# Ledger of designs, part 2: VH-VL binders against Large ribosomal subunit protein uL10m (mRpL10)

Target 1, 224 residues: Large ribosomal subunit protein uL10m (mRpL10), of Drosophila melanogaster (Fruit fly) (q9vpl3)
Amino acid sequence: RGKINIQRPKAPHYERARVVAVTQPKYPELPKAKSCFKTRAERTQQQQENPYNEIIAREVRNWLDHSRLVAFFHLSSITADDIFRVRVQLHKQNLHLKSYGSKIIEQAVKNTRYEAIVPLFHSNHCIVFSPDPEKTAALLRIVRRVPQMVLLGGIVEETMLSRNQLVAYAQMPGLHAVQAQLVQTLSQAPGHLIQQLQAHQNSFVQVLDVHAKNQMNEETPKST

## First folded at step 5 (VH-VL; framework fv_imvotamab_arm2)

Design s10 (from j3 with heavy chain Y52F)
Fold by ESMFold2-Fast, scan of step 5:
Structure s10 (fold): chain C 224 residues (1-224), chain A 120 residues (1-120), chain B 112 residues (1-112)
Amino acid sequence: as target 1 above (224 residues)
Amino acid sequence: EVQLVQSGAEVKKPGESLKISCKGSGYSFTSYWIGWVRQMPGKGLEWMGIIFPGDSDTEYSPSFQGQVTISADKSITTAYLQWSSLKASDTAMYYCARGYDIWTGYFDYWGQGTLVTVSS
Amino acid sequence: DIVMTQTPLSSPVTLGQPASISCRSSQSLVYSDGNTYLSWLQQRPGQPPRLLIYEVSNRFSGVPDRFSGSGAGTDFTLKISRVEAEDVGVYYCMQATQFPYTFGGGTKVEIK
């Protein structure tokens, strides 16, 4: 399908509905008490009262389909100014903070492999999307300074990760092959992922230690 | 191996500006925080602030906000701590230290320190 | 700010005997992710600080196994199982759970 730019998902049917609404007569003169159809003012009010939940749910699904990093947060009471500052800081890192109602999220993920995550959204929440999974560390650095945002878990390369697994992923040095192997390891053994993740982390740390040691053996120490 | 090498000792008069440096080597400089810690003569350690060189994101201790500026130049893998106008109370040993990303919350490697003496 | 209180201020110890240093925080150091961001540093006379223990109980690379950390919540302990001559110095606890990061006042370990 046509890939959605995560910066701006394809315009939903709102634009077409709006164009149709604009071309309607500007002055409704219909008798209200007996009318079988709504006046312009009543149609406008009804449109405002009826959110396009299914259209918004499709937007959420498009964000999920086109983001290689999705992180879920519990959101405590926060001022509009504070959340705006966080959103700007995240945007500089190609991280897109979105807030959706629980019903919309449920509709977006229902009958998908992500359906199991619905319980995370029963209380106040927000979601961060990015096309770049290497931005996980930047995301967690920024959010660490926002006590109102508490990490619940996420999705990396279409694999659901717990909070601890996402943090572990973020702490991997930027070797794409090692990060891919970590995600693959998590996918291979769902029942014992935490033990395998720990073993993989130890193996990776050992590889980095060997690499650092090899560099020292190949170079004259600077303090020589 | 990982090393943080700091600039040499400085002797300054009150009101003068100063910029000291901390050069990182043996690791991906843009992937780790650099923190600055002050130790006044005969006293303990005080955290001043941190910088993430990859995007120059900074966080300061309230006690040092507006007193100093922390910056970094990723092209030469160097972090800086600077004062626009020194005071006698700035006399101290200044350490830089490498922090893992914010989630690990500790400083693993430390520079040798830069002694700054401010006297009239 | 989280206040970190270290006891004792000075710990004279006989070579080969154990030493124990306490660190108490004014509020819990457990972050919202369940991790406790408490570390221990060693500063030998005339030297920069050196990381010994991070996240309460994890020994840093190259640190001898005679050093161990323990504790939870607000009370933490650094233990040296058998003190050696090179262990003389000042030991600091540090919290990084909340900004600003704060240090304990230090404990001076001395040989009797």
Scores: ipSAE 0.198, ipTM 0.564, lowest interface PAE 3.7, mean pLDDT 78

Design s14 (from j3 with heavy chain D55E)
Fold by ESMFold2-Fast, scan of step 5:
Structure s14 (fold): chain C 224 residues (1-224), chain A 120 residues (1-120), chain B 112 residues (1-112)
Amino acid sequence: as target 1 above (224 residues)
Amino acid sequence: EVQLVQSGAEVKKPGESLKISCKGSGYSFTSYWIGWVRQMPGKGLEWMGIIYPGESDTEYSPSFQGQVTISADKSITTAYLQWSSLKASDTAMYYCARGYDIWTGYFDYWGQGTLVTVSS
Amino acid sequence: DIVMTQTPLSSPVTLGQPASISCRSSQSLVYSDGNTYLSWLQQRPGQPPRLLIYEVSNRFSGVPDRFSGSGAGTDFTLKISRVEAEDVGVYYCMQATQFPYTFGGGTKVEIK
């Protein structure tokens, strides 16, 4: 069937090594020379050309190249136990939840037809990949039960779709050929789609802000 | 025409097992959720849980988790609600209802109900 | 769990007069997608519940236009502009924004 193994060798170890290396306290024995003092511009350029980021960017490109379904989500704060539970539920449906930094995503999609997605990742985010576009409906049912994940849009059969277009695709009954034709019919021009996806992201942020404020107003002193 | 048809009334003794059914017709059974709702005599409605038959994906109300099992057989377009051991407090009318959309936002069509009476 | 509180518990109404039912939630019912998953159900004596209104204000197919829903956030209202004899029954609000789904306690509408 060609299911993607979420337990792929070395990926968890590599991620853990990265986190440990970044957060590990360092106490240099020797004072550093002037050669370590770089201008802001040089420091920024060095960060952009980091070989580490290119390695992860290649992984992201591999996921994009081998996935017929890619969905983008805003991710609010969530516990490790809750996200693990969600990841397990998704994996049962051949859906793979991944999180990458915005800089890495930008490097991965630079000079590709998907460069338009970069603005979606300026805030907390996650991506779900699958080789099976028929799992779009299963994905939406699972994330409906995860209030921390808010759908922003996605890519189905190499076609960028807004949140509403993904929902329409998921609800389409009938043969796979009909669904493929629908995807092509619903597709938007890249420039227009960027504005629509950004507008949806801003709308969701506003809705979340209003919801949070309403939640605070409901939680009056003496509420049980 | 969408229709949900439930099994007939049951009279049981405490400790007995029971499985009631809800047969869907007139729509794509595997494309909609089926929810179960309890109504005790003279009382209001209580949501028990839901199932998505296409994937056999279930979600239970905390009050009913472990007390009942919800299942479905897509080959005969039928959902089930099952008790391993009935209690007198299970005496109620049980309704099945179809969840309208992919996000389970509301119940649009309801079965006629199955009355379950549990007494000594 | 989100608690749904309905008022009044009972509403005796003269035929042709309006009826109003209120539903209040313990938390905002706005989901992260901007939609409010609040519906209203009607249960006539001896019959199963029937959907009247979904997503606050949308009338379900076949429901008479004398029924209308309104509200936002935590406060919702079902209005019957001119009560008919067939409107006798118990009305429930339901939230589906968060699991578990929860119902209001019900409002009994009777003709006096």
Scores: ipSAE 0.286, ipTM 0.616, lowest interface PAE 3.6, mean pLDDT 80

Design s15 (from j3 with heavy chain D57E)
Fold by ESMFold2-Fast, scan of step 5:
Structure s15 (fold): chain C 224 residues (1-224), chain A 120 residues (1-120), chain B 112 residues (1-112)
Amino acid sequence: as target 1 above (224 residues)
Amino acid sequence: EVQLVQSGAEVKKPGESLKISCKGSGYSFTSYWIGWVRQMPGKGLEWMGIIYPGDSETEYSPSFQGQVTISADKSITTAYLQWSSLKASDTAMYYCARGYDIWTGYFDYWGQGTLVTVSS
Amino acid sequence: DIVMTQTPLSSPVTLGQPASISCRSSQSLVYSDGNTYLSWLQQRPGQPPRLLIYEVSNRFSGVPDRFSGSGAGTDFTLKISRVEAEDVGVYYCMQATQFPYTFGGGTKVEIK
């Protein structure tokens, strides 16, 4: 059996456990008395007015405002240990992996030029932020070894790029002028690009469904 | 335009060290992976490992982890495959190949090969 | 490790006739991004391997159109529509969906 795993040395157990505890999301729970009497619609409406969500949405807006590189990923089931190792590798390259709820993302990007990205976050997701767009190649190398993270697209120098455009950007020489030229050449209208990015995610899900269906329909060969 | 030129054939005794080279030209050396592939006499191809010269990140096949060291010197656009102590079982043709990118996962250009013979 | 099995082990073919090589993987080669990282290489006698096909069906630059690749999941085929004398050699499939990358055992194409 050969599985793809992070091959670099790990941090000591005590330090690693502490960092995992700090990085794992801690969401406030509604008081039991209140939660028992709320319909789903009422809970959703109340959650929209939660001060905690506005604070975190402000954090997301701050990341978007201060990052020249933002990459969007679909995130399949992954262990806490595996995501921690990925987070550590990314952090060494000044790449910051963040996970936020879809409602928080919606609040963060509402009335901004990035509002169109909201549909990308209706499934399990994560985002990588960096102030350094030259780290795009390092980002893609790290996530290539993490099959649970599927690149959907990103934003470079405030320009939305599809998956393939972001990959092409990563292959460019580290010259400011050449990279700026590529970003200008690859730019598209946000609506059309978002549809392309979501289509990639939908195509991936569809491929998995077709594969699963084909495997279910497969008859075990009769071995005499 | 794109070329990978490997060092010449080597004849060694068991226990000796060896470092063979693969020089890239005609492309941005730091923008592509370099892979190493072994072919034992009369046998098929075996992937040994890869390196990204831009930051020297490596990935090895479990069969070769600890048996060889892969390195690169971007100032002279050269990748290396090194043994601290050769064995007779290391007798093989060794190829370097350029990895196109992290997403396509294929080797597009190949070196001419370096024949390594280890005998007493 | 993903095991790649090629059939046949050898394929004697008459000049101008088609040849077909099969490659089977022990598990799906579809990566989490929906792409299939399967390539085909040709090794002529005494020469290094040469890329023919990448990502199942894309022909590499300079490769004649008589070569074509097809397949999905775990079952892949390389076809040569009209075998020529220069096509003599060993053909390998390679997967890069998971580390370690692995090769098929090779199929020897010979003229009879």
Scores: ipSAE 0.007, ipTM 0.496, lowest interface PAE 9.0, mean pLDDT 78

Design s16 (from j3 with heavy chain T58I)
Fold by ESMFold2-Fast, scan of step 5:
Structure s16 (fold): chain C 224 residues (1-224), chain A 120 residues (1-120), chain B 112 residues (1-112)
Amino acid sequence: as target 1 above (224 residues)
Amino acid sequence: EVQLVQSGAEVKKPGESLKISCKGSGYSFTSYWIGWVRQMPGKGLEWMGIIYPGDSDIEYSPSFQGQVTISADKSITTAYLQWSSLKASDTAMYYCARGYDIWTGYFDYWGQGTLVTVSS
Amino acid sequence: DIVMTQTPLSSPVTLGQPASISCRSSQSLVYSDGNTYLSWLQQRPGQPPRLLIYEVSNRFSGVPDRFSGSGAGTDFTLKISRVEAEDVGVYYCMQATQFPYTFGGGTKVEIK
């Protein structure tokens, strides 16, 4: 931070420039352009360090930790009446629709196994939480009637799944043990994920692939 | 073998109530949607609505909302289409059809149809 | 509502010759998941509709390979490579991309 680099080594008065670069790591004054960059950076840092955001981020982490089903959606413009109707339909199935800002989500998942989801939230979004993974099919049926909500992917039994993997999971009902095994099998097919998501969002594919690899590595070495 | 069996033909007068049925067999009834489709004499197909029997989730076509009631009884694997007061314009063949369990992206199996005739 | 327009209204065809049916939608049938929810149904005289093709080009179980579907966006085609006597009937396209689900007006295929 504050380091001075010599861009042109053939500059006139090179000896003086070299001495200044070594002995004076920062200028006593900032040009207007650097001052502007500094204020923009400070604004961003102040917003991210807001204590209120940390409290909400803890709420998001709590939802993630206590939900066996988490689904991520892109959310297009929707009326208050329409979103209320959707919330009521979801609530009847023990599905809880929540909306959080991208900075809060980033703060909530930073340094966790879920950090890979951050790129999903660069635009308008919402999340559905449930303690019951058997409600995945009910969720998808309800959302099929809401064109403003576009399924991006989700987490089932702490395993990251693409949109198509979530659909496959919903089509295969079973007991808890069988469902957990199916989730693991689906998460181990990154080639299918890459091929299907390339037509939509390449950055999302990259993020899920990284997460799947990290998850496999974390599962084997972790025990205590 | 997947099969949808509908109730027999009905002849009614305007103002009378009616409830027709569609019984599913050979599959998990609670895992698939049941859709209702109307076909007026000599005309094409019109989608009326759908029900997911597993949780009684129902969606109506706007043109049929308030005109009919869709329901299902899981214990006897039967879906119903009901009118409180029939009109002559309700004269048509009514089909039930099975839809996929995540969404009704297509109807794969169809009932034989129930002919409803409403005249004075 | 999405309006589905079928052409022609009727298609008299010589036995063994190909037949082609067009279906056009008033807006794109591509759903937000990238899939296109367009299906084709056959209705023989006095019988219920029967699924032929789903998601534009997939043949349903038991449907002969002479039936094929193609298209994208708003323009779709059902082709019968060699029409047989049993193919007489009315053909409908159906969209399930958004509610309400809507059908084309139908195309009558008959032997001339």
Scores: ipSAE 0.150, ipTM 0.586, lowest interface PAE 4.8, mean pLDDT 79

Design s18 (from j3 with heavy chain E59Y)
Fold by ESMFold2-Fast, scan of step 5:
Structure s18 (fold): chain C 224 residues (1-224), chain A 120 residues (1-120), chain B 112 residues (1-112)
Amino acid sequence: as target 1 above (224 residues)
Amino acid sequence: EVQLVQSGAEVKKPGESLKISCKGSGYSFTSYWIGWVRQMPGKGLEWMGIIYPGDSDTYYSPSFQGQVTISADKSITTAYLQWSSLKASDTAMYYCARGYDIWTGYFDYWGQGTLVTVSS
Amino acid sequence: DIVMTQTPLSSPVTLGQPASISCRSSQSLVYSDGNTYLSWLQQRPGQPPRLLIYEVSNRFSGVPDRFSGSGAGTDFTLKISRVEAEDVGVYYCMQATQFPYTFGGGTKVEIK
């Protein structure tokens, strides 16, 4: 019975598709120039007024406001089963792995103190949230077993940290000592941490670009 | 500072039930796995299973699946290993040990052991 | 189903001399993350096991530097550069790369 299941869709699905095609509304044609302009205006307005994006952006903002630990990662190609296993391990440590589109992230952080993180999300990404900043060491231990996740930086107790600073934070003996050091770091170099986060992102992109170019050159010599 | 303290030695007859304990202190009990390891008299070490006390997620070695029950009570920071019906072949030293993750990359701290003797 | 084979079964050694213990796995212990989850444990007579080395070559906190681990893939070695009286006991290798976790059969280190 492979013919029924493989070669033909079931009657309910086929009939639904046919009905939709026949009942599609027909509109009178507008002059070409005016039709193109109207389509552009409608598309622009539609993109800005998507109510679903605003709801999810509000969710992201709530996560940022209620999390004392936020870590940003570049995410390479990974299977659904592997990311699920990572999510389960993180959840056991009260670490919540979330993936959002770059447009939603932009809407969530626009006009907030976190607006500077937007450039980090123009590539494939994911974010880990936790109400407990002491879980930073657990987070890094779990993620070191996931080569597809590359740490870019984070926010601890509302303080933006570079990758190296977040790694150093994980090795500190206590939260009290680390908070004193973070305040000192911010006092010595205001705004410098955001530039460092962007530099890490740019360095990573540059490394990928060099690697890709070298890989293409290496592939060429193998051709017969 | 990190310590795992196990319950005292047990002497039982075949067919009896038993529950032994492992109490953790000096760390966040719900943030680490607890594994159980058997050592039969004069023999080597055998991994039995592992539990995450925070949500009681448990994995058993295939050779121990259905033979024992591993559980934990996070309110008193204690993990348990239980038999519904003991056999003479269960005579062994039982250790609990702390693991870092679900795959237990290594066991870093060990309990002192509980000797279980099962004879008629 | 990874079988861990230790050699020798027993190693009588004179105080101050070096000791070497080998561990061979039936399959590669390299995990998908590139790390090798092989550890070494020490069990002194009448005492619980104690972690010595994790991930092939990293000494655990409080372990003397005369203990060292090396190896790759399926072949691993624990070395004691200068054996002391307190080193008497049984040493086990353990793999945690694949489920179920398995131990070597043990190597007994004893003094003349």
Scores: ipSAE 0.006, ipTM 0.450, lowest interface PAE 10.1, mean pLDDT 77

Design s19 (from j3 with heavy chain I50Y)
Fold by ESMFold2-Fast, scan of step 5:
Structure s19 (fold): chain C 224 residues (1-224), chain A 120 residues (1-120), chain B 112 residues (1-112)
Amino acid sequence: as target 1 above (224 residues)
Amino acid sequence: EVQLVQSGAEVKKPGESLKISCKGSGYSFTSYWIGWVRQMPGKGLEWMGYIYPGDSDTEYSPSFQGQVTISADKSITTAYLQWSSLKASDTAMYYCARGYDIWTGYFDYWGQGTLVTVSS
Amino acid sequence: DIVMTQTPLSSPVTLGQPASISCRSSQSLVYSDGNTYLSWLQQRPGQPPRLLIYEVSNRFSGVPDRFSGSGAGTDFTLKISRVEAEDVGVYYCMQATQFPYTFGGGTKVEIK
């Protein structure tokens, strides 16, 4: 109960082991150490990190390292029942929907090739992971029915792709690994892709603002 | 050349079962959706549902959920619309149409239609 | 369900004159990704529907320049700049923003 298989993400067993390991209660706090002080030479000047955050950040790094498909989404307000149904549908296709705080993501990707994605997670977000890049088509079909999830872009075979590139990848008739390798030879500068991903997010925020204003303008006076 | 070819006209009695077909050619059948649209005599268009042949994922209009079954056989690039028990109210022209891409779902190519007449 | 209302029900037009068809949705057709999934279809007598316009204003391959689409939110228009004899038929708007997909009631374009 608590053992996590870190080699390759596996749908039910890996998910269950991970959740148990992360959410299980800590052992009762040990009695106070007899020594309450350490010599100055044994003290660190660094502020202590939340150890829980480091455990979760390590889990995120494991997902990133062992997933051949990673998709990033903006997540609008959604009920617990609705997101649970989406998670179940995705899981049937070996697609794993995860939500992590922006600080956890920043800790997970710091000093890695994925550090550039951090700005995408300043608002509500979620990530879908899969070891199987051929599941990109299934992912897009499922998410199309969930208006609260807006595709921002993703990573396929370690190559960062915009929304449109990910959609195009999903429609390739076969030989996805070969197509991914071809895309890598045409890879864009890192800054350019992030700007495109942020542009899609900004466009979505503008759409939400217009929608909210339209709903306010059409508001029927409330009966007392 | 993208083409959708539907099966021929059917004349059935109430209570009978029926399965009509839509064969796709000239494109990657498993990469596009196939939708079914009903047009009752002298009336407009009604979306019934669609299927993604690559994994047989389906979505139905609530008014048609439980009334029909949509399926596909990717080995022969054919989608199907099936009734277990026909009613007179099922008399209509039935069209299949290709969803433009995996994301948008709007229909770019249409079959010629299958006329289904249900009468006693 | 999103209700699509088309006006007029019928549009008699003189050859070479413009025609305009309106489509109004009961809810905004802007999807969460910022795209508007509204298309226009043409159905000539005895023929299957044919795609004319997708995503409000994009003309499908092979569709003549005289057809144009415009609009935003809940109000959309299909215009034919110079109606020709082959344009006779019923025109439908369709939304794919929300399931179930729904169609307008149709507008019959006929020659006076």
Scores: ipSAE 0.224, ipTM 0.613, lowest interface PAE 4.3, mean pLDDT 79

Design s2 (from j3 with heavy chain S28D)
Fold by ESMFold2-Fast, scan of step 5:
Structure s2 (fold): chain C 224 residues (1-224), chain A 120 residues (1-120), chain B 112 residues (1-112)
Amino acid sequence: as target 1 above (224 residues)
Amino acid sequence: EVQLVQSGAEVKKPGESLKISCKGSGYDFTSYWIGWVRQMPGKGLEWMGIIYPGDSDTEYSPSFQGQVTISADKSITTAYLQWSSLKASDTAMYYCARGYDIWTGYFDYWGQGTLVTVSS
Amino acid sequence: DIVMTQTPLSSPVTLGQPASISCRSSQSLVYSDGNTYLSWLQQRPGQPPRLLIYEVSNRFSGVPDRFSGSGAGTDFTLKISRVEAEDVGVYYCMQATQFPYTFGGGTKVEIK
């Protein structure tokens, strides 16, 4: 009922937080029969069924504006039950896993300083938001146990960081001043950072191809 | 100097409860994982599970899920491994080890081990 | 689970001669970040395990340079260039690419 004193209307994620059960998290938007992975056809159909893409784009902008931690992931095929468990674990740490279509993300970040992230979303993706940047370490620990989620990079205190820079940030002492200084030091060349994020995404595609070929090995395909 | 110091040897009967400890010193206890590894007499190493003391996040090996409880008390920099009801097959040396980084990619420092003997 | 197979079970070595231990995994140990989470541990008689090598080939602090690790994908090797008396013990490979973490069965290095 009260406002959160951010000089803006209450952001969508704060309103949704109020529907979380006191005893257990409630995730009505995550049906068990549906994977977080969305095919091109499914994304196209959803966009056509919801002509008010600008409303959802505004929601994404509100997440970006009110989150001091934003992490970008490549998302491989994952079951509804597995992604639900991940969302529950993340929510306990005030980390909010969201999946949006690439066109909606493009509309949300157009004409903003975050427009450079659009290429990260050309393949299957998801984003984790949090108002608390000290939760970066908790995020990385949880995601380490989810092989379908591959960290590409993120934004901490409005500064873009590569995967390795986010890991370094998470490993630093919990002093706000020290971490803020590190963020400034690590991100002195934004253009070069975007190039590094793209390189990591391309390397991941190559790694996935190797993993897929290894799993398609003569001995493993015989397991149902 | 990083050290993990484990509690002393235990001799128990089947059906008894037990809680053994692993005390970390010389580093930020809340910033590293603690893993538990079992070694049965004359056998190799078996990973049991791991805990991040900073938020008590745990992950168990499927073979040990429901058989043991891993916990930590960051105020005294101590991790615990607990059984509600011991079996003779729990007779083993139990090691704790520190997970080096946020990715839990390897264990760098190990405790001296706690020998648990369960016999009637 | 990823199964780790070590060979040989036992390696009698003449003092000053090289020793080689093999570790094979049932599937690739390359994680989605491109890193290979394969480590080697040494356990001397009556002592706890000690980290020797992490991420295939990186020597841990204080580990003598006679120890080296190599390999890729599913096939890994630990080499001791010149075995010393203190190297007697059981050596284990460990994978941390996927949960649950798993160990090889161990290779006993002893002086003949």
Scores: ipSAE 0.371, ipTM 0.673, lowest interface PAE 2.9, mean pLDDT 80

